# Ledger of designs, part 1: VH-VL binders against q9c950r261to396

All scores and structures are predictions.

Target 1, 136 residues: q9c950r261to396
Amino acid sequence: VPTFEDVKEVTIRRSKLAKWLMEPFFEELIVGCFVRVGIGRSKSGPIYRLCWVKNVDATDPDKTYKLENKTTHKYLNVVWGNETSAARWQMAMISDGHPLEEEYRQWIREVERTNGRMPTKQDISEKKEAIQRTNS
Positions, changes and structure headers below are counted from each chain's first letter, unless a header gives other numbers; antibody chains are not in Kabat numbers.
F, E and O are the ipSAE of ESMFold2-Fast, ESMFold2 and OpenDDE, as the mean of both directions, binder to target and target to binder. V2 is 0.75 times the mean of E and O plus 0.25 times the DockQ between their complexes.
Where letters were taken out, [cut] stands.

## First folded at step 1 (VH-VL)

Design a1 (framework fv_levilimab)
Fold by ESMFold2-Fast, scan of step 1:
Structure a1 (fold): chain C 136 residues (1-136), chain A 122 residues (1-122), chain B 111 residues (1-111)
Amino acid sequence: as target 1 above (136 residues)
Amino acid sequence: QVQLVQSGGGLVQPGGSLRLSCAASGFTFSSYYMSWVRQAPGKGLEWVSGIYSGGSTHYGDSVKGRFTISRDNAKNTVYLQLNSLRAEDTAMYYCARDLYYDSSGYEPFDYWGQGTLVTVSS
Amino acid sequence: DIQLTQSPSSVSVSVGERVTIDCKSSQSVLYSSNNYLNWYQQKPGQAPQLLIYWASTRESGVPDRFSGSGSGTDFTLTISSLQAEDAAVYYCQQYYSTPYTFGQGTKLEIK
């Protein structure tokens, strides 16, 4: 089971999504990483889910929105738990904060509860290296 | 202000069909798991079905194969199609917003529709 | 399926008294320090309303005389200093796994 530190290192923040948005490697890099999706607010503050990126959806060029200082029609299809939870999100809804350990524990629980796919240690290590090379 | 406004229902003969609707407003509908819960006259609550934003569904054993839950995120509406109705399906049917994301630090906003009566009799 | 059993099925008390309602689960609903157990209040002719979630966290707007306790398989809803408006049917519900299940309900009457 990947540790919280492992997942934290392959969680992409909104500013990095904006930075890499127009790069030819964008989809290949981001797919298989995690993003912190803002799903609403509670009395105690904003609510986030730590979601796995399934693919990038760029099928509707007319549905544009602002992401930081750029305009894009690219959306992320993400999964929380298993494939049945798949949903499309604007990258503008992705947090620019680090994931919390509680969010990681909720993700583990949901994957286990729904018999979802748990990333392998190798999958995580490969994504860590790819992200590190791109950040360098 | 969160609102769930229900419609549909009525009196139907055994073997008949009905379609229930639940129109949502005041929150981001596509972020929530939606459920249907029923209550027979004078009896307790029974969970019937639930649906994720992406369309994947769950059903209680008593209705599996006869009822179909669906949703239209563009219209902020969840539906319950009732087929092959039996006398024991007579109940008040409620739609409910169900925040499937759970954390000890977070407060779910659990809201219910006003209910829709379904009566199955000969 | 997880079965929830409430006791008592009915209780009659006077204003100002304390009442406890128990909910027993056939299986543990505890995962990673969280109990997946809610309590609802239903008044005649109305839809249920959420009172307590995570076994012990009060929903916004719920008076502090309502409290939830317990863990794993044994849960209790306590209403202190009963008021006339507290007359209702109370239900526990688990959301640990599908199908979601409810207790059979406890009817609270004011003498």
Scores: ipSAE 0.000, ipTM 0.532, lowest interface PAE 11.5, mean pLDDT 84

Design a10 (framework fv_levilimab)
Fold by ESMFold2-Fast, scan of step 1:
Structure a10 (fold): chain C 136 residues (1-136), chain A 121 residues (1-121), chain B 111 residues (1-111)
Amino acid sequence: as target 1 above (136 residues)
Amino acid sequence: QVQLVQSGGGLVQPGGSLRLSCAASGFTFDSYYMSWVRQAPGKGLEWVSGIYSGGYTHYGDSVKGRFTISRDNAKNTVYLQLNSLRAEDTAMYYCARDYEGSSWYGEFDYWGQGTLVTVSS
Amino acid sequence: DIQLTQSPSSVSVSVGERVTIDCKSSQSVLYSSDNYLNWYQQKPGQAPQLLIYWASTRESGVPDRFSGSGSGTDFTLTISSLQAEDAAVYYCQQYYSEPYTFGQGTKLEIK
């Protein structure tokens, strides 16, 4: 299983999503990475889930929203435990902060509880390399 | 000292079932990924299944849907339930401890003594 | 699945001689600076024993005559001066990707 550091290195923050939004490589780069999804707030503050990106959903051009300084109709379909948890989110709901180890542990437990697919070493390696190439 | 003590093998007819057990001692069992690796008589090694500390499981293609790996961390034991057994499943079955010191699993530093499973009419 | 092919399938050598066993992977098992490749020794009637991990790191207690080398897709286990107790079957194994896979084994016999 990927370590917390492995997952951190392939977790994409909101500012990076906004930066790469219009690039032709966007979907190919982002699919298979992690994003930190804001699912609500508690009395202790915002609540986040560390989710795996399944695909980019651009099928409804009339449903636009603001992402940083851009307008987009692109959404992310993400998975938290297994395919039954798949949900579509605005990228505006993605955190611009680093994932927390507690969130990583919650993600591991949820994948295990639901018998979901754990990313492979090859999956992580490929995404890390692709992200590094894009940042260079 | 690290010990993995296996039991539960035997002779069974095709289509039958067996449950293998591997009792661990000498280390913090609930922190270790555990695997089952088999070896048909006179043949090489084949990884069968693995289970993470928290219970997530994965399987080799040849056994998926027929075998179930599980663990009881309170009893320091890992199990392999073998169902719908075929003649091709005849093998020595080893449990093995994986070292969790790296970010990746798959180095098997301690092995049980092995449990023979024979599938024959 | 990643497939590992060992050569030779068997070899007979005299005590004191050098032997090399090769392992070829169907795809690279290199991640960053690490090769996810192990070597095991299995003596008759015994469970396998880990010799080398990370392609070149010796397991504790393994004699220094055993060494591993290589990167990416081509790996070698070398025994620099054979001892009688080294008669065994040797296996390479990758842990870069699930399912974990082993080479078919190399039988080493002492003359």
Scores: ipSAE 0.006, ipTM 0.531, lowest interface PAE 14.4, mean pLDDT 86

Design a11 (framework fv_levilimab)
Fold by ESMFold2-Fast, scan of step 1:
Structure a11 (fold): chain C 136 residues (1-136), chain A 121 residues (1-121), chain B 111 residues (1-111)
Amino acid sequence: as target 1 above (136 residues)
Amino acid sequence: QVQLVQSGGGLVQPGGSLRLSCAASGFTFSSYYMSWVRQAPGKGLEWVSGIDSGGSTHYGDSVKGRFTISRDNAKNTVYLQLNSLRAEDTAMYYCARHEYGDYVDEWFDPWGQGTLVTVSS
Amino acid sequence: DIQLTQSPSSVSVSVGERVTIDCKSSQSVLYSSNNYLNWYQQKPGQAPQLLIYWASTRESGVPDRFSGSGSGTDFTLTISSLQAEDAAVYYCQQGYSTPYTFGQGTKLEIK
């Protein structure tokens, strides 16, 4: 089971999505990483779920939105728990903050509860290296 | 202030269809997970279906494949389409908002007033 | 699925008395210091109303005479100094996992 620090290092913030949006390696890099998706609000403010990125959905060029200072029709298909939870989100809905340990624990619980696919520590380690190579 | 107002329902024969509506006001509807919970006459509560802010849907096993939950964020309304109705679907149907704790713990508040669905031949 | 069993199924008590309603879960609903167990009150002809969430946190506007306790699999709703308006059916509900489930309900009658 990947640790919180493992997942944190492969969680991509909104500003990085915007930075890499137009790069040829974008989909290959982002698929298999995590993003914090804003799903609603509580009395304490916005609520985020730590979701695994399944693929990039660019199938509707007419549905554009602003991401930072760029315009895009690319969306992320993400999973929280198992494939039944798959949903398409604007990258503008992704948090620019770091994941919280409680969000990681919620994600672990949901994957286990729904008998979803748990990534290996090795899968995550390989994503860490790919991200670090891109930042360098 | 925060209110859910339901409409639809009625008497239908087995195999029939109905669409239930739940109109929200007093809060940012698009930011909340919404559910439908039913209660057969004189019986307890059963969660039926839910839909998150992004439109991802979930169903209880008893209704999967027959019922469809949907939402229209521009109209602040959540819907439940009931198809292939059976006598055992006879119940008061409530819509409810999911309130979250700081870390996505879920409970139902508020609830709509309820809409009666009666399936009989 | 998580099954919730309430006890008693019905109880009749007088104004001013104390009543205790139990809810037992088929598996633990405790995760990371939070018990995913909620209590609702349903008066005749009305929709359910939230009383308590996270086993022991009282919803805003709910009188102090309502209190919740317990952890893991065993939970209790206590109503002290009963009032006539407390006559209702009380339900426990788990938010730990989908499908969300409710106990069968406890009918409280006030004499």
Scores: ipSAE 0.007, ipTM 0.582, lowest interface PAE 9.9, mean pLDDT 86

Design a2 (framework fv_levilimab)
Fold by ESMFold2-Fast, scan of step 1:
Structure a2 (fold): chain C 136 residues (1-136), chain A 122 residues (1-122), chain B 111 residues (1-111)
Amino acid sequence: as target 1 above (136 residues)
Amino acid sequence: QVQLVQSGGGLVQPGGSLRLSCAASGFTVSSNYMSWVRQAPGKGLEWVSGIYSGGDTHYGDSVKGRFTISRDNAKNTVYLQLNSLRAEDTAMYYCAKEGYSYGYDEYYFDYWGQGTLVTVSS
Amino acid sequence: DIQLTQSPSSVSVSVGERVTIDCKSSQSVLDSSNNYLNWYQQKPGQAPQLLIYYASTRESGVPDRFSGSGSGTDFTLTISSLQAEDAAVYYCQQYYDTPLTFGQGTKLEIK
């Protein structure tokens, strides 16, 4: 099971998504990473889930939204637990904060509860290397 | 709206203990990163400890093993337990709340308590 | 640990003047497009108050004469058209990594 530190290192923040948005490598880099999705709001603030990125959905160029100072029609299809949880999100709903250990523990529990696929440490290591190459 | 009300300071002998309290209103402490920051008389600010939404805690090197940060979600209150106090722990202690907004985190302290003075003297 | 060094340590200026306070970080606090560098104002007997976050974003309610600039390791707080109520100690603070650290402070006196 990947550790919290492992998952944290392959969790992409909103500012990185905005930075890499127009790059030719965007989809290839982001798929297989984690994002911290804002799933709602309580009286006390936003509520987040750590989700695995399945693919980038750019199928409808007419459906645009604001991402920071840019406009985009790219969405993320993410999974929390197993494939039945797959949902499409605006990148504007992705946190620019670091994941929290409680969110990591919730994600572990949900994958186990739903018999979802747990990424291997090798999957994580390969993604870390790809991210490091891009940041060079 | 948002308020942080502190209590629990005072005068204590070296080696003594105190518990500081930070009672919050207008937001939920379990949903925010909360910190303690101290300031010795006439000196600058020093971050002491923090507690994440999920309950994980962190400490500055000068207080590790002596201070413990905790919270009571039912009372919406954050605590700092000070043990094995030394003269150099004499300071005004502030609790501070991390900001937040929908769709992203904020990495700054948007609200501070009024402070509580801890004096360690023989 | 990330060390923040402010200059000058103290400065005395007149009402209506402009002042700049510098903050130098021992390592970059830039991640992506965000500089995790904040500025606080502390008046005698009061708790610190947030002025600027993410190096250049002004907190709600803060007068527009306060501005922040810089990126990576070199940051500046500028106060234009100084007012008497601006007499305070100013601190930079990084939120890039734990432990969180503050600069040593710059005392601003108004003649």
Scores: ipSAE 0.000, ipTM 0.515, lowest interface PAE 11.9, mean pLDDT 84

Design a3 (framework fv_levilimab)
Fold by ESMFold2-Fast, scan of step 1:
Structure a3 (fold): chain C 136 residues (1-136), chain A 122 residues (1-122), chain B 111 residues (1-111)
Amino acid sequence: as target 1 above (136 residues)
Amino acid sequence: QVQLVQSGGGLVQPGGSLRLSCAASGFTFSDYYMSWVRQAPGKGLEWVSGIYSGGSTHYGDSVKGRFTISRDNAKNTVYLQLNSLRAEDTAMYYCARGEYSSGWYEDAFDIWGQGTLVTVSS
Amino acid sequence: DIQLTQSPSSVSVSVGERVTIDCKSSQSVLYSNKNYLNWYQQKPGQAPQLLIYWASTRESGVPDRFSGSGSGTDFTLTISSLQAEDAAVYYCQQYYSTPWTFGQGTKLEIK
């Protein structure tokens, strides 16, 4: 199973999503990475879930929103646990903060509980390399 | 069977104390946020307190400083310690299961205990 | 704190009729396309039971005559064909932010 450091290194923050939004490699790069989704339940601050990016949904060009200083109709379909949890989110809802270890443990537990697909060592390694190459 | 069974209510004088218990069965108790909700005679529902699986707590302003919520995950039980009781604390007290701490589930109180009556009078 | 106001306070209807109960929130409970608004049914002498969550999702086991609608600040619970067993007090509740708050309740009586 991937370690917390593995997941952290392939977690894409909102500022990077905004930066890469218009690039031709965008979907190929971020599919299979993690994003930290704000789910809006708060008692001591916002609550986030580490979600696996399944695909980019650009099917509704009329539903635009602001992402940083850009306007986009691209959404992320993400999974938390298994495919039955797949949900479409605005990238504006993605955290620009670092993932927390407690969120990583919660994610592992949910994948195991729902018999979801766990990323392989190969999946993680490929994403780390792609991200590092893009950040140069 | 998923169930919450309550105990510990009764009659107390103003300024007195009571400890309410809510025993859970049929589900993994440590995965859930637990709450206490009360209902004064003839009135509506008022949320009193809640506790996350990890122990973080929240209180309604009317009970802050007087009531303490706690849980024992090994015993599958959530407690509400009532101190400095007042006549206006007289109510049926319900425990209720809230959101699943590690899942995208109902953001609601889906399972409720049978209630325990607390009467504060002389 | 988020205040929820229900209307009417009480209503009397006949079996087979349609009834609507409204719940108005003092601020929006919409976040990320989810409305954090729930509906509960409380029969005399019983604990409340969850009917609807996320404004319009019916709880498992709840009859399809119960439906929820609305978004943001204005919500409605509809019972399309009243049965005798539907006599109860109905409460809306927001799960958007603490403190969790309930509406004052609507008493539904069957004539």
Scores: ipSAE 0.000, ipTM 0.528, lowest interface PAE 12.5, mean pLDDT 86

Design a4 (framework fv_levilimab)
Fold by ESMFold2-Fast, scan of step 1:
Structure a4 (fold): chain C 136 residues (1-136), chain A 124 residues (1-124), chain B 111 residues (1-111)
Amino acid sequence: as target 1 above (136 residues)
Amino acid sequence: QVQLVQSGGGLVQPGGSLRLSCAASGFTVSSNYMSWVRQAPGKGLEWVSGIYSGDSTHYGDSVKGRFTISRDNAKNTVYLQLNSLRAEDTAMYYCARESYDFWSGYYTDYFDYWGQGTLVTVSS
Amino acid sequence: DIQLTQSPSSVSVSVGERVTIDCKSSQSVLYSSNNYLNWYQQKPGQAPQLLIYAASTRESGVPDRFSGSGSGTDFTLTISSLQAEDAAVYYCQQYDSTPYTFGQGTKLEIK
């Protein structure tokens, strides 16, 4: 089971999504990474879910939204738990903060509960290397 | 419109077996989580088992290895197979729809519809 | 496993009075600002019914005299002005981890 630090290292922040949005490597880089999806607010502040990126959905050019002062029709299809939870999200709803240990624990519980895909340490290592190359 | 209709209870000897059925209408069991909760006469509630996405199953400690939860999508029915029954398994058994929402601003998970209950009595 | 302990085990109150029922968990059921705790009402001869989920959210159709509060390990169900129809056993339940567990129940009787 990947550790919290493993997941944290392959969680992509909103500012990086905006930066890489138009690059030819965007989908290949982002698929298989995690994003922190904002789902609402509580008395203690915003609430987030750590989700695995399944694919980028750019199929409807008429459904545009703002992302960091840019306009895009690209969405992320993400899963929380397993494939039956798959949901389409605007990248504008992705957090620019680091994941919390509580969110990591919630994600572990849901993946185990639903018999979802648990990434291997090798999967994480490969994504970490790809992200590091892009930041260089 | 949503209904859970239970059957399959009765009197059984210690060591015996019984299959409880929970027939759903107004929704599809294959697209929902389903649980069994029991209540011994005059006592509190005890969660027994649940079936989740991908047919993942979980069990309470007292029934693990003896009980099996399953579903038949064509019949829209959830089952609880009771094996190696003991006197302490005597209870009213409820099936319940387990509704969840992970996109509502925080994760929620609760039993919103319950069957009428099926009495299981384990006695010699 | 997470143990839930309710207090009191039973209480008798008059119509119009305020009632509080406490539920204490053996470990925290709080994750990312969400408390994984529900409250159910069970009337004699009936299956339980959901009252409150996520510690403080009322289920649709539940009267506003019912409210839930608390966080982490200490939770309270409050009935602000008791009605005769509220005579029942009340249960807290956690869904933070399997096995899911219930409190032992609080029997509420009307004087």
Scores: ipSAE 0.007, ipTM 0.606, lowest interface PAE 9.1, mean pLDDT 88

Design a5 (framework fv_levilimab)
Fold by ESMFold2-Fast, scan of step 1:
Structure a5 (fold): chain C 136 residues (1-136), chain A 121 residues (1-121), chain B 111 residues (1-111)
Amino acid sequence: as target 1 above (136 residues)
Amino acid sequence: QVQLVQSGGGLVQPGGSLRLSCAASGFTFSSYDMSWVRQAPGKGLEWVSGIYSGGSTHYGDSVKGRFTISRDNAKNTVYLQLNSLRAEDTAMYYCARVGDYGDYEGAFDIWGQGTLVTVSS
Amino acid sequence: DIQLTQSPSSVSVSVGERVTIDCKSSQSVLYDSNNYLNWYQQKPGQAPQLLIYWASTRESGVPDRFSGSGSGTDFTLTISSLQAEDAAVYYCQQYYSYPLTFGQGTKLEIK
């Protein structure tokens, strides 16, 4: 099971998604990373879930939206527990903050509850290195 | 032209009912959260109710159990059903768009012209 | 519920002057490096209009003389060089938690 620190280092913030959006490596880099998805708010404040990026969905070029200073038709298909719960999200709905440990714990529990795919520490390590290489 | 056009206000007696309508045009209505905000004569703004693009609803404490927000995406319209009306519900009622779109999540970026509701005996 | 308190309740100033309006929140509206605080302008007989979101981000089409600042519980709307058309009531609003709440408003009159 990857640690919170491992997951935190491969969680991509909205500003980085916007920065890398037009790059040829975008899909290869982002798939297999985590993103924080805003799912609503409560009496206690905004609610986010830590989700794993399954793929980039660019199948409908007519369905565009604004992502910071850019316009895009790229969406993220993300999973929270397992692939049967895959949901399509605008990258504009992705958090620009760091993941919280409670969100990490909720994600672990949901993957276990749904018998979903748990990424290996090796998978996380390789993704972490790819991200670091891009930031150099 | 992005706009919200309201209708359905009027004068009712205490205990009466009204249905307010807010017709949207110029944008993909189904993708946006919608809210109702009211303003009593000479007073400030009070949030009344909200409906997510996905259909989940929320209400202010003063109207919970009496008012019902709903939407019809095929008609590009959001509704507010006002039941068990009281004199203190007298206000200008505004519908407003809240975006699931980009940077505007959490702000009322487009407002209707307002619909006056008067509750008096 | 989060209570927003604005000061002053009213202010009267001349064209070209600087105006500062404060909004204090009963609890922090800061989450994930974002302040869930908006500012609106309402002219007499009109619906409110969005000026500022995320405490400091100016809405498209809003003049540069309007700026927002602050974080957590203390927020300020500044109009750097007042114009005649700025006569209005200004409201802060939190979108941090339900129920959504507004400040009581600040009435800005031009001398």
Scores: ipSAE 0.038, ipTM 0.649, lowest interface PAE 5.8, mean pLDDT 87

Design a6 (framework fv_levilimab)
Fold by ESMFold2-Fast, scan of step 1:
Structure a6 (fold): chain C 136 residues (1-136), chain A 125 residues (1-125), chain B 111 residues (1-111)
Amino acid sequence: as target 1 above (136 residues)
Amino acid sequence: QVQLVQSGGGLVQPGGSLRLSCAASGFTVSDNYMSWVRQAPGKGLEWVSGIYTGGSTHYGDSVKGRFTISRDNAKNTVYLQLNSLRAEDTAMYYCARDSEYYDILTGYSYGMDVWGQGTLVTVSS
Amino acid sequence: DIQLTQSPSSVSVSVGERVTIDCKSSQSVLYSSNEYLNWYQQKPGQAPQLLIYWASTRESGVPDRFSGSGSGTDFTLTISSLQAEDAAVYYCQQYYSTPPTFGQGTKLEIK
């Protein structure tokens, strides 16, 4: 099971999504990473879920939205738990903050409950290396 | 077929306790977010409690600290334990299943698609 | 908590007519591309039944005469060509944030 620190290092923030949006490596890099999806609000503030990126959905060029100072028709299909939770999100709704340990624990619980895919530590390590290579 | 069958209501004095049961058939309660919603006589609907698929529980402010939602996976049944009951808790109590597909936004599925028949709780005043 | 206000509180209409029920949210229930607003129908002596979710998506088995519309904070349930069996109380509900909240209900009587 990957640790919180492992997941945190392969969680991509909104500013990085905006930076890499037009790069040829974009889909290959972010698929298999995590994003922190803003899901709503509570009395204590915004609510977020740690979701695994399944793929980039660019099939609808007419469905554009603003991401930072760019316009895009690219969406993320993400999973929280298993494939039945798969949902398509605008990257504009991705957090620019770091994940919280409680969000990591909720993600673990949901993957186990739904018999979803749990990434291996090797999967995570390979993703960390790819991210580091891109930032260097 | 999918259904929820409720039991356990009744008349109780202020300060008393009751346990409501909601037995499911045709689906597994641990695979769905399950809610309790109440309705005072002649009034509207109020969500009072829910249990996430992973076992986390949530409560409305009016019942927090007094009510406890739980489930027994072996019996495929959801419970609501009512403690420190007040006259204002008098209502028809419904259990409801959120639909089978998850929505990341709320931790719910896309709506309460199956409801129990209701269980009347009367707190004498 | 998000507060939902319905109007009218009650309405009486004849079979075959059109009726609209409005629901106003104290804050936006739009997230990404979806409005997190449901509509339920409750007939006398029965549990509520889901009619519409995501503001405009009709639940399976619900007749075409029921439709939902709206965005952000203003939502409408429309029932065209009313039938006698449509006499009920109608509730809007948000599930954008916890706790989920309901409107106060609109009682629809058929003359």
Scores: ipSAE 0.006, ipTM 0.537, lowest interface PAE 10.4, mean pLDDT 85

Design a7 (framework fv_levilimab)
Fold by ESMFold2-Fast, scan of step 1:
Formats: sequence, structure tokens, C-alpha cells
Structure a7 (fold): chain C 136 residues (1-136), chain A 123 residues (1-123), chain B 111 residues (1-111)
Amino acid sequence: as target 1 above (136 residues)
Amino acid sequence: QVQLVQSGGGLVQPGGSLRLSCAASGFTFSSYWMSWVRQAPGKGLEWVSGIYSGGTTHYGDSVKGRFTISRDNAKNTVYLQLNSLRAEDTAMYYCARGSDEPWYSGSYHFDYWGQGTLVTVSS
Amino acid sequence: DIQLTQSPSSVSVSVGERVTIDCKSSQSVLYSSNNYLNWYQQKPGQAPQLLIYYASTRESGVPDRFSGSGSGTDFTLTISSLQAEDAAVYYCQQYYSTPYTFGQGTKLEIK
């Protein structure tokens, strides 16, 4: 099972999504990483879910929205639990903060509850390396 | 217009078998978790079995090893195979849709139920 | 397994009266600010219907006289002004872990 620190290192923040949006490596880099999706608010503040990025959805060029100072029609299909849960999200709804340990625990429980695929240490290591190459 | 239409059920002797069906319409069946919940005459609700969208199955302690839940996504149907039936299995059996969809609703609940199928086990 | 105990087992009240039904869990069903506790209503001869999920969120179409409260192990369903059509058995249910479990039910009768 990946540790909280492992997942944290391969969770992509909104500012990085905006930075890499137009790069040719964008889809290859982002797919298989985690993003922190804002799903609403509670009395205690915003609610987030740690989701796995399944693919980038750019099928509708008419559906544009603002991401930081850019305009895009690219969306992320993200998974919470298992792959049948995929939902399409604007990158503008992705957190620019680091994941919390409680969110990591929720994610583990949901993957186990739905018999979803748990990423391996190898999967995480490969994504860490790809992110490091991009930041170099 | 979500609908769950049940069939099967009936009178069977102890040790017998029966297969219950629940045909779903009005939603993307393959994306939802499905469960069976039973209720003995005049008694409360007891969760029997569930099958997640990914295919994982779970059973209540009283039916484990005797009942089998399965689904056919091409037919939008969930099944419950009842084997080695006992008098205490006599109940109204309900199928129910387990909603974690959309997952971003943040809730897990049985939002739609079938009409129920009566199973009577007696000699 | 998580056991849910409801109280009272039955109650008889008049139209317009306030009713509270309690549900106690043998262990906490709170996980990361969310209580995995639902309430259902079952009228005679009918399948159960969802009223409340996440302990306090009303299902679409449920009248606002129904409300849920509580956290962790102690939960309450409140009907602020009872109507004749509210005569039913009410069940709490946890979805925190399998096997999913229900309380034994509370029968609500109109005087």
C-alpha cells in the first residue's frame, strides 16, 4: 500500500496543471497521478477527495473555462475508489493545497471497499521520476 | 424513472433452492452497487448481500456460504441464488440500489428499492 | 459487526406533535467529518424509502419537518410537526463498513 508521503509526492496541484496545460507531455505526465478534487463544503470548510487521474478529456472544444490566466476545454476524468466511478472535472476545481492525512485514509478505505486497484510502489516511483524529470 | 422490478420467490421446503432476480432500468446499472435486504414477517430489516460496481461481493454472517449474489451488466439484472434454505430464511427480499454515485455527493445509501419478493421456507 | 440500537421501540403521538427517535451505534461511524448513518421510513406493505443520509442531509423530496442530527455514536431523527401520513416504522442504518447493519426499528403510531 503506498504511504501518505508516496501519494503526496504524486498529487498534482492546480498551479502545476495550469503551468503544464499546453505542454506536449501534459496527458502522459498527468495520467496515473492524483489530484485533490473539491466536492463541496461542510461546516468545517471545503471537502476534498484524493482522486486518480484516468485520462484527459478534450472532446468538446465548445466547453471552455478559465484555469488561472488561461482558457481551456481540457477536463480530467478522475476516479474515486474503482474505475467505474470515473467523473469528469474542470481543472479549476482542483486544489492548490497538499493532501491531508485524513483524505489519504479516506482514499484507502474507498479503494478497499470498492475492490479498486491499489497502485503499487513501482507505479508511484515511476510517477515520482517523471515529475522530477519535468521539474529539472 | 429509475425502476427495480423483482421476480422469483415462492414456497420451498427446508434444504431447497431458489433464485431471485432484480431487473433495473432508468440508470447506468453497471456504475451502481446493488444489495439485497430481507425482512422476516413482522420483523426488522437485515442486509443480506451486496455486489459493488467493480464486482466484489459481501455477505451477512447468517447467509455466508449458502447465498450467492451476482450481476449481469448486459441484462441490467442482479441475482441472488439461495441454497440450503432454512425456515429462518423466510422473509420478504428486497433489492436496492446502493448509491455512491455520483461519488462526489459524499454519501452512501440505498436510494431506490424493488417491490420485494416473498420467500417462504416451510415443510 | 456494528450494532445499531434504536429507542424507543414504539411511540404513539398526536398530529402536530414533535417526535424524536434515537439511534446508538456500538462504535463510531464518523470518518473524516462524515457520519455514515442513514434513516429510512417504511409504511405498511411498502418497501423502505430513504429519508436522511450522512446523518443530517435530507433526500430530495423529503419534507423539511424531517431532520437528522448527531455524530459519532449517537444520532437522532426528528419530526418537528407530525402528520397523519408519517405513521410508519423508522430505521437507522450504517454504511461505515460491511456488513451494513440496521437498527431494530421504531414504530410510530398516530393516536
Scores: ipSAE 0.015, ipTM 0.541, lowest interface PAE 7.6, mean pLDDT 86

